# Designs tried in a protein design chat: VH-VL binders against q9h9l3. Part 32

Target 1, 176 residues: q9h9l3
Amino acid sequence: PRKMVAIDCEMVGTGPKGHVSSLARCSIVNYNGDVLYDEYILPPCHIVDYRTRWSGIRKQHMVNATPFKIARGQILKILTGKIVVGHAIHNDFKALQYFHPKSLTRDTSHIPPLNRKADCPENATMSLKHLTKKLLNRDIQVGKSGHSSVEDAQATMELYKLVEVEWEEHLARNPP

## First folded at step 17 (VH-VL)

Design EE79
Fold by ESMFold2, fold request of step 23:
Structure EE79 (fold): chain C 176 residues (1-176), chain A 122 residues (1-122), chain B 107 residues (1-107)
Amino acid sequence: as target 1 above (176 residues)
Amino acid sequence: EVQLVESGGGLVQPGRSLRLSCTASGFTFDYHYMDWVRQAPGKGLEWVAEIRNKFNSHTTYYADSVKGRFTISRDDSKSIVYLQMNSLRTEDTALYYCARDEFDSGYYFDYWGKGTTVTVSS
Amino acid sequence: DIQMTQSPSSVSASVGDRVTITCRASQGIRTYLNWYQQKPGKAPKLLIYDASDLQSGVPSRFSGSGSGTDFTLTISSLQPEDFASYFCQQANSYPRTFGGGTKVEME
């Protein structure tokens, strides 16, 4: 499998009391961490809670943001036919209103060999921040100004590379 | 349909300057890396310069043979990439191609213009 | 700089022949090797990227293989439109570098 990208998304709160998570930023990087896509996205519904502490999204980012329908089309064109790596990636696909083939999906929050390298229980769901610090000696998601989806996507790709050979062989023997 | 159209070539004396332009259409220009590649008469291909997309800070790279003399730049609003060529030398004589650099799997030039000819002669 | 040594410099062949062109890098370049075809008076055309991936619209008689330092372009059954020059190019490191080219011509 040679065509591989990593994705990370940031969400804001829409709907009643801001409880619905709606896509407001998406970043996609190639195998070497170069950025293929990084856009702010305007949700189709009114934003109730920017969730800025975690999302990094502020009102100013929405002024020239790409409408969701257009952004979704751009993003899915990049993802189609590729192995897509993410962390807790189900949430990203849900925000995109999209289901990527399971055989082409890699979720660093659920890879037992990766947990083992971090001296964590193989069934634990570990945070991206924790795995990145432990295995890459890199601090991400620093401060209270929100996450960088580019930084997070890059970290996710580097984590997957640590187990890529072993895990791809495992999946070839044990198709999902 | 992807199109790349180079212009600005010509005959100049050594030490003079030229600016090449490449006008792009048919794709999302500001998402792509753009490169210049040249081919001296009867010779092979030589990579000259690259400028990255807006998401990678428009970072630039140059071949050693042109570093300090050539400057690659882009105007994403006009979908144009430029090559400013200063202190031209006879060895800069070539057909200059503009190329789209795709990087979803490796890095590769998937579309090329027809080129513009630069001749440096006394 | 990574030097790309391409061989042979030329080959005379007939329609239907299997043609093999090799490219050797002076250092490991992973799979970051591309192949281009160029006909006289025309711009290069991408055939193969990332060592073995076939560009859209390129006939399946073209194939690429290799990793590290040794790479091969194969034309399984040469067609009349395949008489052209072929260039390999590494994209692992800056500067990007090309092989010297291989001219495939009719016997």
Scores: ipSAE 0.829, ipTM 0.912, lowest interface PAE 0.8, mean pLDDT 94
Fold by ESMFold2, last read:
Formats: structure tokens, C-alpha cells, sequence
Structure EE79 (fold): chain C 176 residues (1-176), chain A 122 residues (1-122), chain B 107 residues (1-107)
């Protein structure tokens, strides 16, 4: 069977006025939630806005962080050939400057059966926090000290498991 | 090239202690789980202990037969995993293998050392 | 603890024979079953992981199947280098446990 991992990233603001989102942390978990990767990453350009209340990233995290080019290589080596699960995962791939094959990509923000289980409109884009509370009875991303990419990746994998059989069958019938 | 080299085996009396080492090379050691597996002479394989990677808090797990007597640990800066074996018994006599534990799809021992022999005898 | 019952304990076979080894778990282990080969005086070598996935460098004459509690390792056409002992191992739960082994030997 095809190996499956879940990914979540935290970004900081770079570029003019800090509007560009650059990768500053990445976490990858296996099917059971064990952590395959969890590193702070130094963006290749100056950090304008740490976005700490959402990202959890502070200046001290960057002191010994892995340079982006090296981290990207480590992360892509883990992702290659695997089904990768994420939430709004296009943002994570954009921050990685990478496009994973669509046939191997699963985005919990765009799975109609998952929305149906949450009593949400099938085509609505639902937040990870909302789906996790509704379907797993857990509170994630609590407070203003920032998100945990490990916690978020683990929640994303558990959400996908709720619809895995149905959605994998759907994708087999309807290849992307 | 992945290599695992065990050392520290020997002949010891029951009740004594011994520390095994496994020196790893050729891979990102601190990203992997590491395990000890033993094999008594002419017998099958018995899992002994596991230590997880740095991202999973180096959490440790033990077979019931060794709990409280054996301690697995690791030094990621040296790429070494250890097995401290206290209160040794004749039943601990075995060839002790160090194994790399890959966990991206299930959990499996994809590389093994040649092992180091521990003999516990009066 | 999950007990792994492996059968047969030994097989006498000739080059070219099809060999089937069975492993049964005392409770469900999903697909978290591995197969190892061990030759005398050597360390075990991974053949199959996650019930059916072939480890890199392992010949395609080896195949694994099963899920839940019942698993098989098949060697479709035995080669001289395949005379060895074979062990299954579950990785669903701690402690990790091995089957008792199957010795495949020349007739």
C-alpha cells in the first residue's frame, strides 16, 4: 500500500511590508501521529513580521534554525512518493516552493464527505480548528501564543482517517 | 552506506551489569527510532527495547522480560545507542542486535548490525 | 502482548518449488506485519514490510499478503540462496513480537 503522511507548516512575513509568507517551521507525522520531522526553518530572506500570535515563531527560534534550502531537501525527501495529507495544503506547498502530484495530495479543507460528517455545506472551506472541534471533540490552536504544527498535522491525519476509505475509493474512480 | 556496529558484549556472572553500544553511520541518526533485538543460541528473535527519535521525546519502551533491569538510551551527537543491562540472568544470554526502525509506513527494522554476544553464566 | 504463531516450523524443499509460510496474530494487527530472512551466523534481513511491501533489493519472487490476523509469505520459485530461516514480526503494538520462525532447507 501507498505510504501516507500529514504535513503542517508555520509561516512568517517576508518581503515588502511582511506580506509574503515564508516557511519557518514544518512538521510531518506518520499515519499514527508519530513525528517524522519537526524543524524550525530559517527563510532565505529577511523576516519582517514573525506573526507570532499565529505562527508561534520568535526570533530565538531562528538562531539555530535549518536554512530553507537544506530543510526543503529534507522535507521533499520525506514527501516524495507518498500520499500527503494537509489542510489548505496548497499554502504549505507554496511555502516549500514545491508542487506535489495531485494524485498523491489530500486536502482536508476540500473533502465533501468530511464536511458532510461535520454538518457543513459540502463545498464550504472549513477551518482545521472548526473541523477538529466538531469531529474529534478537541480544541486546537488555543490562545494567542501560536499554532503547533505538530498538533495541527496530527489533527489533520485523524480527520482524514474519518473519510479515508470513502475518499480513496472516490479518487480511484475519479483520478485527478 | 548505512552501518550499525554493536560492541560491549562478553561473559559475565549472573547479577552483574554490562553496557552495550551501537555506533551508527550513513544516515540521519537523530530522525530514526532505534531498537535492540536479541537471539538466544539456536532460538528465535526477541525484541528487547526501543528508543524513539528526538521529535518524539526519545521515549523508551521495553519487553516485560527486561523492564526495570535494562535501560536504553542514545547520544545523538555521537550517533550511538546504548543498552545498560543490570541484574543479568542466564536467560539474558543471547546475541544482541542493534536495528534501525523506520516508521514512515508501519514500523520495521530495515537495517541490522552483526550483533554482540552476551553470555551470562556462573 | 500479541502472540505470533508461525507455521510450519520447517520445510524441506527443492530449488524451483513454491514455498508458503503462514503467520497468525492473536489479535488484529492491521497490516503491520514484517518478514525477515536469516541465514546461519548472519543478521536478519528485511524482506517484506507492512504485510506486502517489498524491501528495496529483494527479488520479486518474494511476496507477502494478508491483513488483520492471517498473513502469508510466498516464495514463488525457490532459489539456492533462499535456504534460510524466516520470521514474521508484528509492529502494531508494544511489545514488538516475532513468530517462532520457519526453517527452509534442502531436500
Amino acid sequence: as target 1 above (176 residues)
Amino acid sequence: EVQLVESGGGLVQPGRSLRLSCTASGFTFDYHYMDWVRQAPGKGLEWVAEIRNKFNSHTTYYADSVKGRFTISRDDSKSIVYLQMNSLRTEDTALYYCARDEFDSGYYFDYWGKGTTVTVSS
Amino acid sequence: DIQMTQSPSSVSASVGDRVTITCRASQGIRTYLNWYQQKPGKAPKLLIYDASDLQSGVPSRFSGSGSGTDFTLTISSLQPEDFASYFCQQANSYPRTFGGGTKVEME
Scores: ipSAE 0.830, ipTM 0.914, lowest interface PAE 0.8, mean pLDDT 94
Fold by OpenDDE, fold request of step 23:
Structure EE79 (fold): chain C 176 residues (1-176), chain A 122 residues (1-122), chain B 107 residues (1-107)
Amino acid sequence: as target 1 above (176 residues)
Amino acid sequence: EVQLVESGGGLVQPGRSLRLSCTASGFTFDYHYMDWVRQAPGKGLEWVAEIRNKFNSHTTYYADSVKGRFTISRDDSKSIVYLQMNSLRTEDTALYYCARDEFDSGYYFDYWGKGTTVTVSS
Amino acid sequence: DIQMTQSPSSVSASVGDRVTITCRASQGIRTYLNWYQQKPGKAPKLLIYDASDLQSGVPSRFSGSGSGTDFTLTISSLQPEDFASYFCQQANSYPRTFGGGTKVEME
């Protein structure tokens, strides 16, 4: 029985026309929702698009932001050896330029029993916002100020806990 | 190397105040919860107080025996955790330990200081 | 408050012996149970966290088991340096509480 953490990241646009998604904030919570990590992160390249409406990231957040290489080291130290829970987590890992072992990864956007519990098609990709409202009766990502990565990570962990026993048994019988 | 060094202990009369300090080094202080645990002479361990990290609003928790009298606080810029002890009683006499509180895989005290002695006597 | 009851309060043993210490919680604490070792004049040292996880640097002769209300610390083969006091501690709820301790003495 490995220990679990949940992760959520916010990204800004870099590169030509701002189409490259670069890590700008990362939040990690433990099994109970306590925040282990929550830092603004400075990308190595010039930011072209802050994507503030969605990311919540503003120019002022980058003034004292943690350099990417340093932040990556801090985050990897926390994730190493853990079961990492996330929603559409491949985007977070891509932004981190880090890939956690598949056997230790849990993606709440790809858990059929979770969708079934929410009366959604099992093979559909549902948003974190929708699942959280349906199963936890809680509103997240409200307003136009952008997402809260802490709030999203906490919601992700709580959603996973609803199907943890069933899903862990499934994975034990069907290792990824 | 992780180090925790307590200071501020001493002999005081009942009703007086004392402020303990714990200076931390060798780790990212503001990422961790910090706790005080005390041990009366020849007795067992008693949890006193906890203060959470900057990500968790520095929320504090206290043992009933010290609520309203003790205050735990921290200065992350100096890597110091404090214990303000007011209205001291004879039963507060103990060795006071500072401990680093990990919460990634449960909640546990993985590093302890050597302690500072508080003696309350008339 | 959650009461932690340790048993026994003291035990006499010889080098090489198997030693078991039990800790019972008055309420369910899941696996949020830690074990500490304390030698005279020294600060406590973490041995086991989350009921069964061995702290880095602690010898493998130490092991922890249990969940819910009943927990056990086992020393498979007692060594001379293991004569000390041992404490369990629950971290499920506030206030955090310790067991009364167990003193392992030389027979």
Scores: ipSAE 0.946, ipTM 0.965, lowest interface PAE 0.4, mean pLDDT 97
Fold by ESMFold2, fold request of step 20:
Parts: C-alpha cells; sequence; structure tokens
Structure EE79 (fold): chain C 176 residues (1-176), chain A 122 residues (1-122), chain B 107 residues (1-107)
C-alpha cells in the first residue's frame, strides 16, 4: 500500500509590514494520527509579526527553534515518496519552498465528495474548522491562544479518510 | 551508520532486578519509537515494551507478561533507552534486543541491536 | 491480544525452489503486518513491512501480500543465504505479536 501522511504548518509574518508568511511550526502525522514531526522553526528572516492569536507562536518558541534549512531537510525526508494530505496545502508547500508531486497531493479544501458529505457546494472552499465540526463533531482552533498544527493535521487526516476510497479511485481514473 | 548497542545483561537470581541499556547512534533518536523484543533460548520472538517519541508524550506500552515488573524509559539527551526489570522470573531468561520502530507506513522494526543476554536461575 | 498463526513451522527446500509462508491473524489487522528473517546467532532483519513493502536492500525475490487476516511471504527462487527462520509480526494493536516462526532448511 501507498504511504500517506498529513501536514499542517503555522506561519509568522516577515517582510514589509509582516505580510510575507514564513514557516514557524510544522506538524506531520501518520495515517493513525501519531506524530512523526512537530518542531518550531526559526525563519531565516526577521519576524515582524508573530501572529500569535492564530499561529500560537511566541518569542520564547524561537529561542531553541530549528533553523529553517535544517527543518526543511527533515520535513522533506518524511514527505518524499508519500501521499501528503493537507488543507489549503499550497500555502504549506509555499512556506516550505517545496513542490510535492501533484499526483501525491491531497487537499481537503478542494475535494468535491467531502463537501457533498458536509452538505456544502462541491466547488466551495470550506474551512478546516467548519468541515471538522460538521463531519467529525469536533471543535478545533478554539479560543485566542492560536491553532495547534498537530490537532489540525490530525483532523485533516480524519477528514480525508471519510472520502479516501472514492477519491483515490477518482484520481486513478483522472490522473492529475 | 545506525547503531543500537544493548548492555546490562547477566546472570541473576529470581526476584532480583536488572537494568538494560540501549545506546543509539546514527539517527535522530528523539523522533523514533523504541522497543524491546526478547527471544528465549531456542524459541521465537516476543515483544516486551515500547516507548514512543517526544512528539507522542513518551507514552509506554508493555506486554502483559512484564506489566507491573518492567519499566521502559529513555534519555533523549544521551540517546539511550532503558529497561528496568524488577521481580525477575526464570521465564524472563532471554536474549533482549533493542529495536528502532518506524511508523510512517504501519509500524515496523527496521534496525535491531545484537542483543544482551539475561539469565534468571536459582 | 491478536494471535498470529504462522505455517508451516518448517520447510525443507532446495536452492531455486519457490517457498511460501502463510500468516493468519485472529482478527483483522489491515495491512499492518511485517516479515523478519533471522539467521542462527544473528538478530532479526526486516524484509517486508506494511504487508507488501520491500525494505531497502532486500532482494526482489522476496515479496509479501495480503490484508485483513491472511498474509503470505514468498521467496520466488530460494538462494543459499535464504536458509533461515522467518517471523511475521502484527503492528495493528498492542501488544505487538509475532508468529511462531518458520524454519526454511536444506533438504
Amino acid sequence: as target 1 above (176 residues)
Amino acid sequence: EVQLVESGGGLVQPGRSLRLSCTASGFTFDYHYMDWVRQAPGKGLEWVAEIRNKFNSHTTYYADSVKGRFTISRDDSKSIVYLQMNSLRTEDTALYYCARDEFDSGYYFDYWGKGTTVTVSS
Amino acid sequence: DIQMTQSPSSVSASVGDRVTITCRASQGIRTYLNWYQQKPGKAPKLLIYDASDLQSGVPSRFSGSGSGTDFTLTISSLQPEDFASYFCQQANSYPRTFGGGTKVEME
């Protein structure tokens, strides 16, 4: 069988006015939700905005954080050769400065059968929080202390499992 | 480059204690699950215990035959896994292997040490 | 606990033979089954993980198949270095459990 993992990242603001999103945490889980990777990551650029109320990243997390280049190498070693599941996963790959093969990428924000299960329009881009509440009866991203990338990656994997058989068959018939 | 070296085995009387160590090198130790597996002389393999990585709270699991008597632990700063073996019995006599547990696709022991022998006899 | 029934317990074979070893789980274990080879006086060596995936450096004459409860290890053309004991192991549930082993020996 094909190896499958789920990924989620938290970003901080760098660049002019803190508008560039730079990787500051990455979590990867296996098919059963066990954590393969969860590190705070030090961006190569000065952090302008920690975005703490969404990212959960604080200054103290950066003191012993893994430098971006090292973390990227660790993360890519885990992802290589695997089906990678994420939510709006383009943003995660952009922050990693990485392009995963399209045939091995699954984005829960763009799966029509998943939206159908949630009684949502098939073409709508639905939030992870909404899909998770609707389909898994779980509340994630609660409060103002920031998101947990572990929790989000686990939720993303569980959402994909709801449509895995159907969607993998669709992709086999319709290679990207 | 991956190396697992067990130590601490020996001959002990029933009811005594022994502590096994497994020194790891050549990989990112704190990212991996670590297990102990034993093999009695002339017999098959028996899983003993597992300790998960730092990302999964170092959670521990034990075979029923050792639960309450054995304790698995790890020191990630030294890359060492321990097995504290209390109230030893003759049926604990075995070669004890340390194994690295990968879990990216299922769960599997991809590297094993050479083992350390524990003999429990009166 | 999930019991793993491995058969046969022993096989007499010659170089070039096809050898098939079967492992049956007492309940479904998905594809979470591994195969190990053990030569006398040596530690076990991983051959196959996740039912059918070949470990790096293992010759292609080894293959694994199955899902659920019934699994098979096949050696397509036995080589002199393949005379050894073989163990299956389930990793679906704790405790992890091994089959009783199969000794592949020279006839």
Scores: ipSAE 0.841, ipTM 0.918, lowest interface PAE 0.8, mean pLDDT 94

Design EE87
Fold by OpenDDE, fold request of step 20:
Structure EE87 (fold): chain C 176 residues (1-176), chain A 122 residues (1-122), chain B 107 residues (1-107)
Amino acid sequence: as target 1 above (176 residues)
Amino acid sequence: EVQLVESGGGLVQPGRSLRLSCTASGFTFDYHYMDWVRQAPGKGLEWVAEIRNKFNSHTTYYADSVKGRFTISRDDSKSIVYLQMNSLRTEDTALYYCARDEFDSGYYFDYWGKGTTVTVSS
Amino acid sequence: DIQMTQSPSSVSASVGDRVTITCRASQGISTYLNWYQQKPGKAPKLLIYGASDLQSGVPSRFSGSGSGTDFTLTISSLQPEDFASYFCQQANSYPRTFGGGTKVEME
């Protein structure tokens, strides 16, 4: 358990029409929810759409943001050798331009026992917000200010802990 | 190379105050928790205080033996952690170590300074 | 507070010997247990963290095991530079607490 971390990233839109998702914030927490990393990140390309209502990212956050290449190095250093827990984590890795080994990745959006515990269809893709409300009785991503990647990472870790034993046993029997 | 250098130790009378400093280098200081650990002459190690990093609101924790008398703080811009020691007692006599507190895979002190000596005597 | 009971308080051994040090916590601390080595006049040095993870640069003759309340530090083959004091430390809860220490001395 000590070797588990949870990650959540916020992305902004870059490219000619803002359709490219670029990393703009990354938060990483340890097994106990302590924050290992939480930085605003400056994409290498011009930001066309901050996607503020979802990302919570504003122009002012980019003033002293960590350049992407530097941030990526910092983040990868933290993730190396860890079991990385995330929700729809493929989006985070894509934005990070990094792919963690599948055997060391846990995606809470694709854990049937977690959905079952929340009285949801096992093969459905449920939102982090929904699962957190159902299983932790906690509201996240509230309001119009956008998401908190720290809050989301912490919730993700707590959700995983609910099914950790069962899921780790399943993975041991069925390696990805 | 990670380095921690303590300073501020000395001889003081009971009831007096002393401020210890620990200057850090060789790593991203504001990402790490910092702790003070002391060792009385010929005795074992005793945890004194912890201050968390900027991501965790610089939350502080203290041993009961120093609570209300000691204050741990940090200046991330200078890469320094402090230990303000008030109302010093003879039992506070010890070598005081500054330690980097890593919490990525457990919680452990992976780097220590050489320590600074505090002697409280009448 | 979590009491860490370390045993033995001292042990006499020879080069090449297998040395075992035990640490018992008064309550469960999962694997949040660290081992430190301290030589006379020197600062402590991290050997093992998380009960069994070897710190980088530490010789493989050092190993840690255990979870919950009972933990063990083992030196498989004692070397001359291993004569020192050893301390366990729990990091499960506050206050952080150390064992009383074990002095490994030459027979």
Scores: ipSAE 0.945, ipTM 0.964, lowest interface PAE 0.4, mean pLDDT 97
Fold by OpenDDE, look of step 18:
Structure EE87 (fold): chain C 176 residues (1-176), chain A 122 residues (1-122), chain B 107 residues (1-107)
Amino acid sequence: as target 1 above (176 residues)
Amino acid sequence: EVQLVESGGGLVQPGRSLRLSCTASGFTFDYHYMDWVRQAPGKGLEWVAEIRNKFNSHTTYYADSVKGRFTISRDDSKSIVYLQMNSLRTEDTALYYCARDEFDSGYYFDYWGKGTTVTVSS
Amino acid sequence: DIQMTQSPSSVSASVGDRVTITCRASQGISTYLNWYQQKPGKAPKLLIYGASDLQSGVPSRFSGSGSGTDFTLTISSLQPEDFASYFCQQANSYPRTFGGGTKVEME
């Protein structure tokens, strides 16, 4: 269980009209919530929309941001061989242009026991904010300053820990 | 190749101060926790202090035996971790190791320096 | 503080022997237990982390097991280079604490 890390990424808009989601920040925490990685990342293409309201990313954060290729290498090094926990994690992996093995991936947006515990429909896709409030009695993503990827990663890990035993047993019986 | 090189050890009288340094190379220093561990002559290992990385606010932890007297700090720009030792006591006599603290899948010291000797004697 | 008790403090063994060292924590530490080897005049070397994970480059004759309070380091077939001191260390809480050590000596 300690071989788990949780990841959360923030994306900005690049390409025509800013419709391409490009990685601009990545945070990774260990099983205990200690931060292994938290860097602003410079996309390879010009940023058209910082999406600050949601991403929390501002122009000033890009001044000394880590180039995408370098950051990707650093992140992949951390993730390799680990069980990676995330919320709607396919978006993070897509932004990273990386896909972690399904058998080593845990998406808290698709864990029926977690939804059940939160009195939500088991097959519904609930937001991280909602689950965190319901199950951890904690408010995240508050205000207008945008998300904190560290905070979100930590919340994701804590949520998973609530159902870890049950879910791991389920996965053992039903390998993806 | 990961390398940790301690320096600053020596012979001092009780009550005096000494500052140890550990120069790191071969890895991304500012991503890792760093620790000091000491070993008195012919004795076992004793954890002394830890300083966390920049992502965790450089939070520090100390053994009770050194609290209030020792200060761990780091300069990420130079890849150096320090141990300021004040009000030294004879029981502080030991070989002091600098260790890299990996915390991705537990917390463990995967690399150690060769150590620097501190002798506190009247 | 969490006290780590190693046993035995010393053991005499021969090449080829199976050697078992135990470490007991005064309270539950989950799997936050590491094992180190130290040879005379050398710095400690990490052998096992997380109770059972073998550090890269460490021979497979070394293995770790246990969780909670009781842990074991096993050398399946002792080699000449394995005569050394061994230490367990808990990383569950602060302060970090080491066991008293076990010296593996030649019989």
Scores: ipSAE 0.931, ipTM 0.957, lowest interface PAE 0.5, mean pLDDT 96
Fold by ESMFold2, fold request of step 20:
Structure EE87 (fold): chain C 176 residues (1-176), chain A 122 residues (1-122), chain B 107 residues (1-107)
Amino acid sequence: as target 1 above (176 residues)
Amino acid sequence: EVQLVESGGGLVQPGRSLRLSCTASGFTFDYHYMDWVRQAPGKGLEWVAEIRNKFNSHTTYYADSVKGRFTISRDDSKSIVYLQMNSLRTEDTALYYCARDEFDSGYYFDYWGKGTTVTVSS
Amino acid sequence: DIQMTQSPSSVSASVGDRVTITCRASQGISTYLNWYQQKPGKAPKLLIYGASDLQSGVPSRFSGSGSGTDFTLTISSLQPEDFASYFCQQANSYPRTFGGGTKVEME
């Protein structure tokens, strides 16, 4: 088995006018979609805007949430040394205040063969919801209650599997 | 330091029940899958049961030889995994190991307890 | 259920010998194959996971290879502490199943 995990994060608004995106949930799944990590995370500063419509985060989730410093340590321990798959994954790493090696990073929002399978322009940036509907025949992020980071991480892994052989070969021939 | 300590083994008559416990320490117990594996005297290893972590609904799986008779469960607050063994048979006689099941890359038993002996005889 | 067949059942060998142990699955298991070592009176110890990945703290003289149905554990130069029983185990599907074991003993 390949040392590969998928990650998805949900953010809330902090800082002036709630414009800073701070980590409030993180989910990590293995290659088969089993959940390695799924915790609500308390940002180190005051939450101004829960962004619940998209984040799914509410005040009750913060009551027993893991402090950011502790959660970051737990998450980075899981990610270290592994291929990490995500969708627009730079946002997740930014919220974690972390840089993962490019050679071990896979971003489903930027994989031309995946877009081709979805009958989309190869260089377009496609949403996770769109790709999942087109290629997996599944509806994610349904309703007005916000996203599930577990559901999104699982979908991201399944999407990557559709192009894994081709894309891993491409990256081996074209190292970043 | 990871430690797994099994207890609750003993001598029991066929048809009776026994409950094994495995106390875990030194790792984030509620993040891991936990398994029971047994070894009959002088024989090889036989997987018995698995219980998944809190993020995967504590879903359980069983070997056919024990299905319907054994129940695996866990108490994450106490870091204990249990094996309730009902309707015991002579062929259940074995050393029962508790194992930590790591699943980040495949599925594998990276730490084992020393085991607890169950003997079923009349 | 996936049956795992190990060969040989036992090997007589000397320190310094190269020892190979074969494990065959009754159907394809990709690389979901683990190897364990067990010394008399002791719990099993993980050596190799995912067919070829060496567990932390395991000496580099141990190596694993294979995919699909055919797998091999190799000890490149047998040491006195390597006299033990060895088990393969598939993790592709439930129930998890072990091979019958291979006893490596001193000749």
Scores: ipSAE 0.853, ipTM 0.922, lowest interface PAE 0.7, mean pLDDT 94
Fold by OpenDDE, fold request of step 20:
Structure EE87 (fold): chain C 176 residues (1-176), chain A 122 residues (1-122), chain B 107 residues (1-107)
Amino acid sequence: as target 1 above (176 residues)
Amino acid sequence: EVQLVESGGGLVQPGRSLRLSCTASGFTFDYHYMDWVRQAPGKGLEWVAEIRNKFNSHTTYYADSVKGRFTISRDDSKSIVYLQMNSLRTEDTALYYCARDEFDSGYYFDYWGKGTTVTVSS
Amino acid sequence: DIQMTQSPSSVSASVGDRVTITCRASQGISTYLNWYQQKPGKAPKLLIYGASDLQSGVPSRFSGSGSGTDFTLTISSLQPEDFASYFCQQANSYPRTFGGGTKVEME
């Protein structure tokens, strides 16, 4: 359990039409929700769409933001050897241009027991916001200012802890 | 290489104040929690205070024995952590260590300074 | 506060001996338990963190085990440089607290 961390990333749009999702913020919390990392990150390419409504990223956040290559190094150093918990985590890894070992990855958007606990179809993909409200009775991603990656990472970890024992046993019997 | 260098210790009378400093180098200072741990002569280790990093609002924690008298603070721009000690008592006499607090896979002090001696005596 | 009861307070041993030190927490601390070594006139040195994880650079003859309330530090084969004091420390709650220490002395 101590070797678990939760990650949540915010992305902005880059490329000619802003269709490329580039990492703009990354938050990592430990098993207890303490923040190990939370930096704004400067993409290598020009930002076309900040996607602020969802990402919470604004132009001023890119002032003094950590360059992507440096941030990536910092983040990978934290993640290495850890069980990484995330929600729809494939998006975060894609933005990081990094793929964590499957055996050390936990995606709360694909944990049937978690959905069952939330009275949702086991094979459905539920939002972090919905699961957090249903299971933790907490509102996240409220307002129009966009997501808080720290808040989302903390919620993700707390959700996973609800099913940790059962899910870890399942994975032990059914390794990915 | 990680280095922690304490300073500011000395001989003071009870009721007086003293400020300790710990200068850090060799790592990203503002990412880590920092702690003070003291050791009275011939005694064991006693945790004194903790200050968390910039991501955790520099939240502070204190031992009951120093609460209300000691203040831990930090200047991330200078990579320094401080311990302001007010209303000093004879029982505060100790070697004061600065320690880096890692919290990625538990909470532990992986690097320690050599310490600075505080002697409170009338 | 969580009290850490460390035993024994001292132990006499010879080079090559197996040495075992125990720490008991007054309440459950999961695996948030660390072990430190301190030699005379020197600062403490981290040996084990998270009850059983060996700190980088620490010889493999050192090992830690336990969870909940009972923890053990083991030196499988005592070396001359291992004569020192050892402290456990819980990091589960505030205030952080240390055990009373164990002095490993030459027999």
Scores: ipSAE 0.945, ipTM 0.964, lowest interface PAE 0.4, mean pLDDT 97

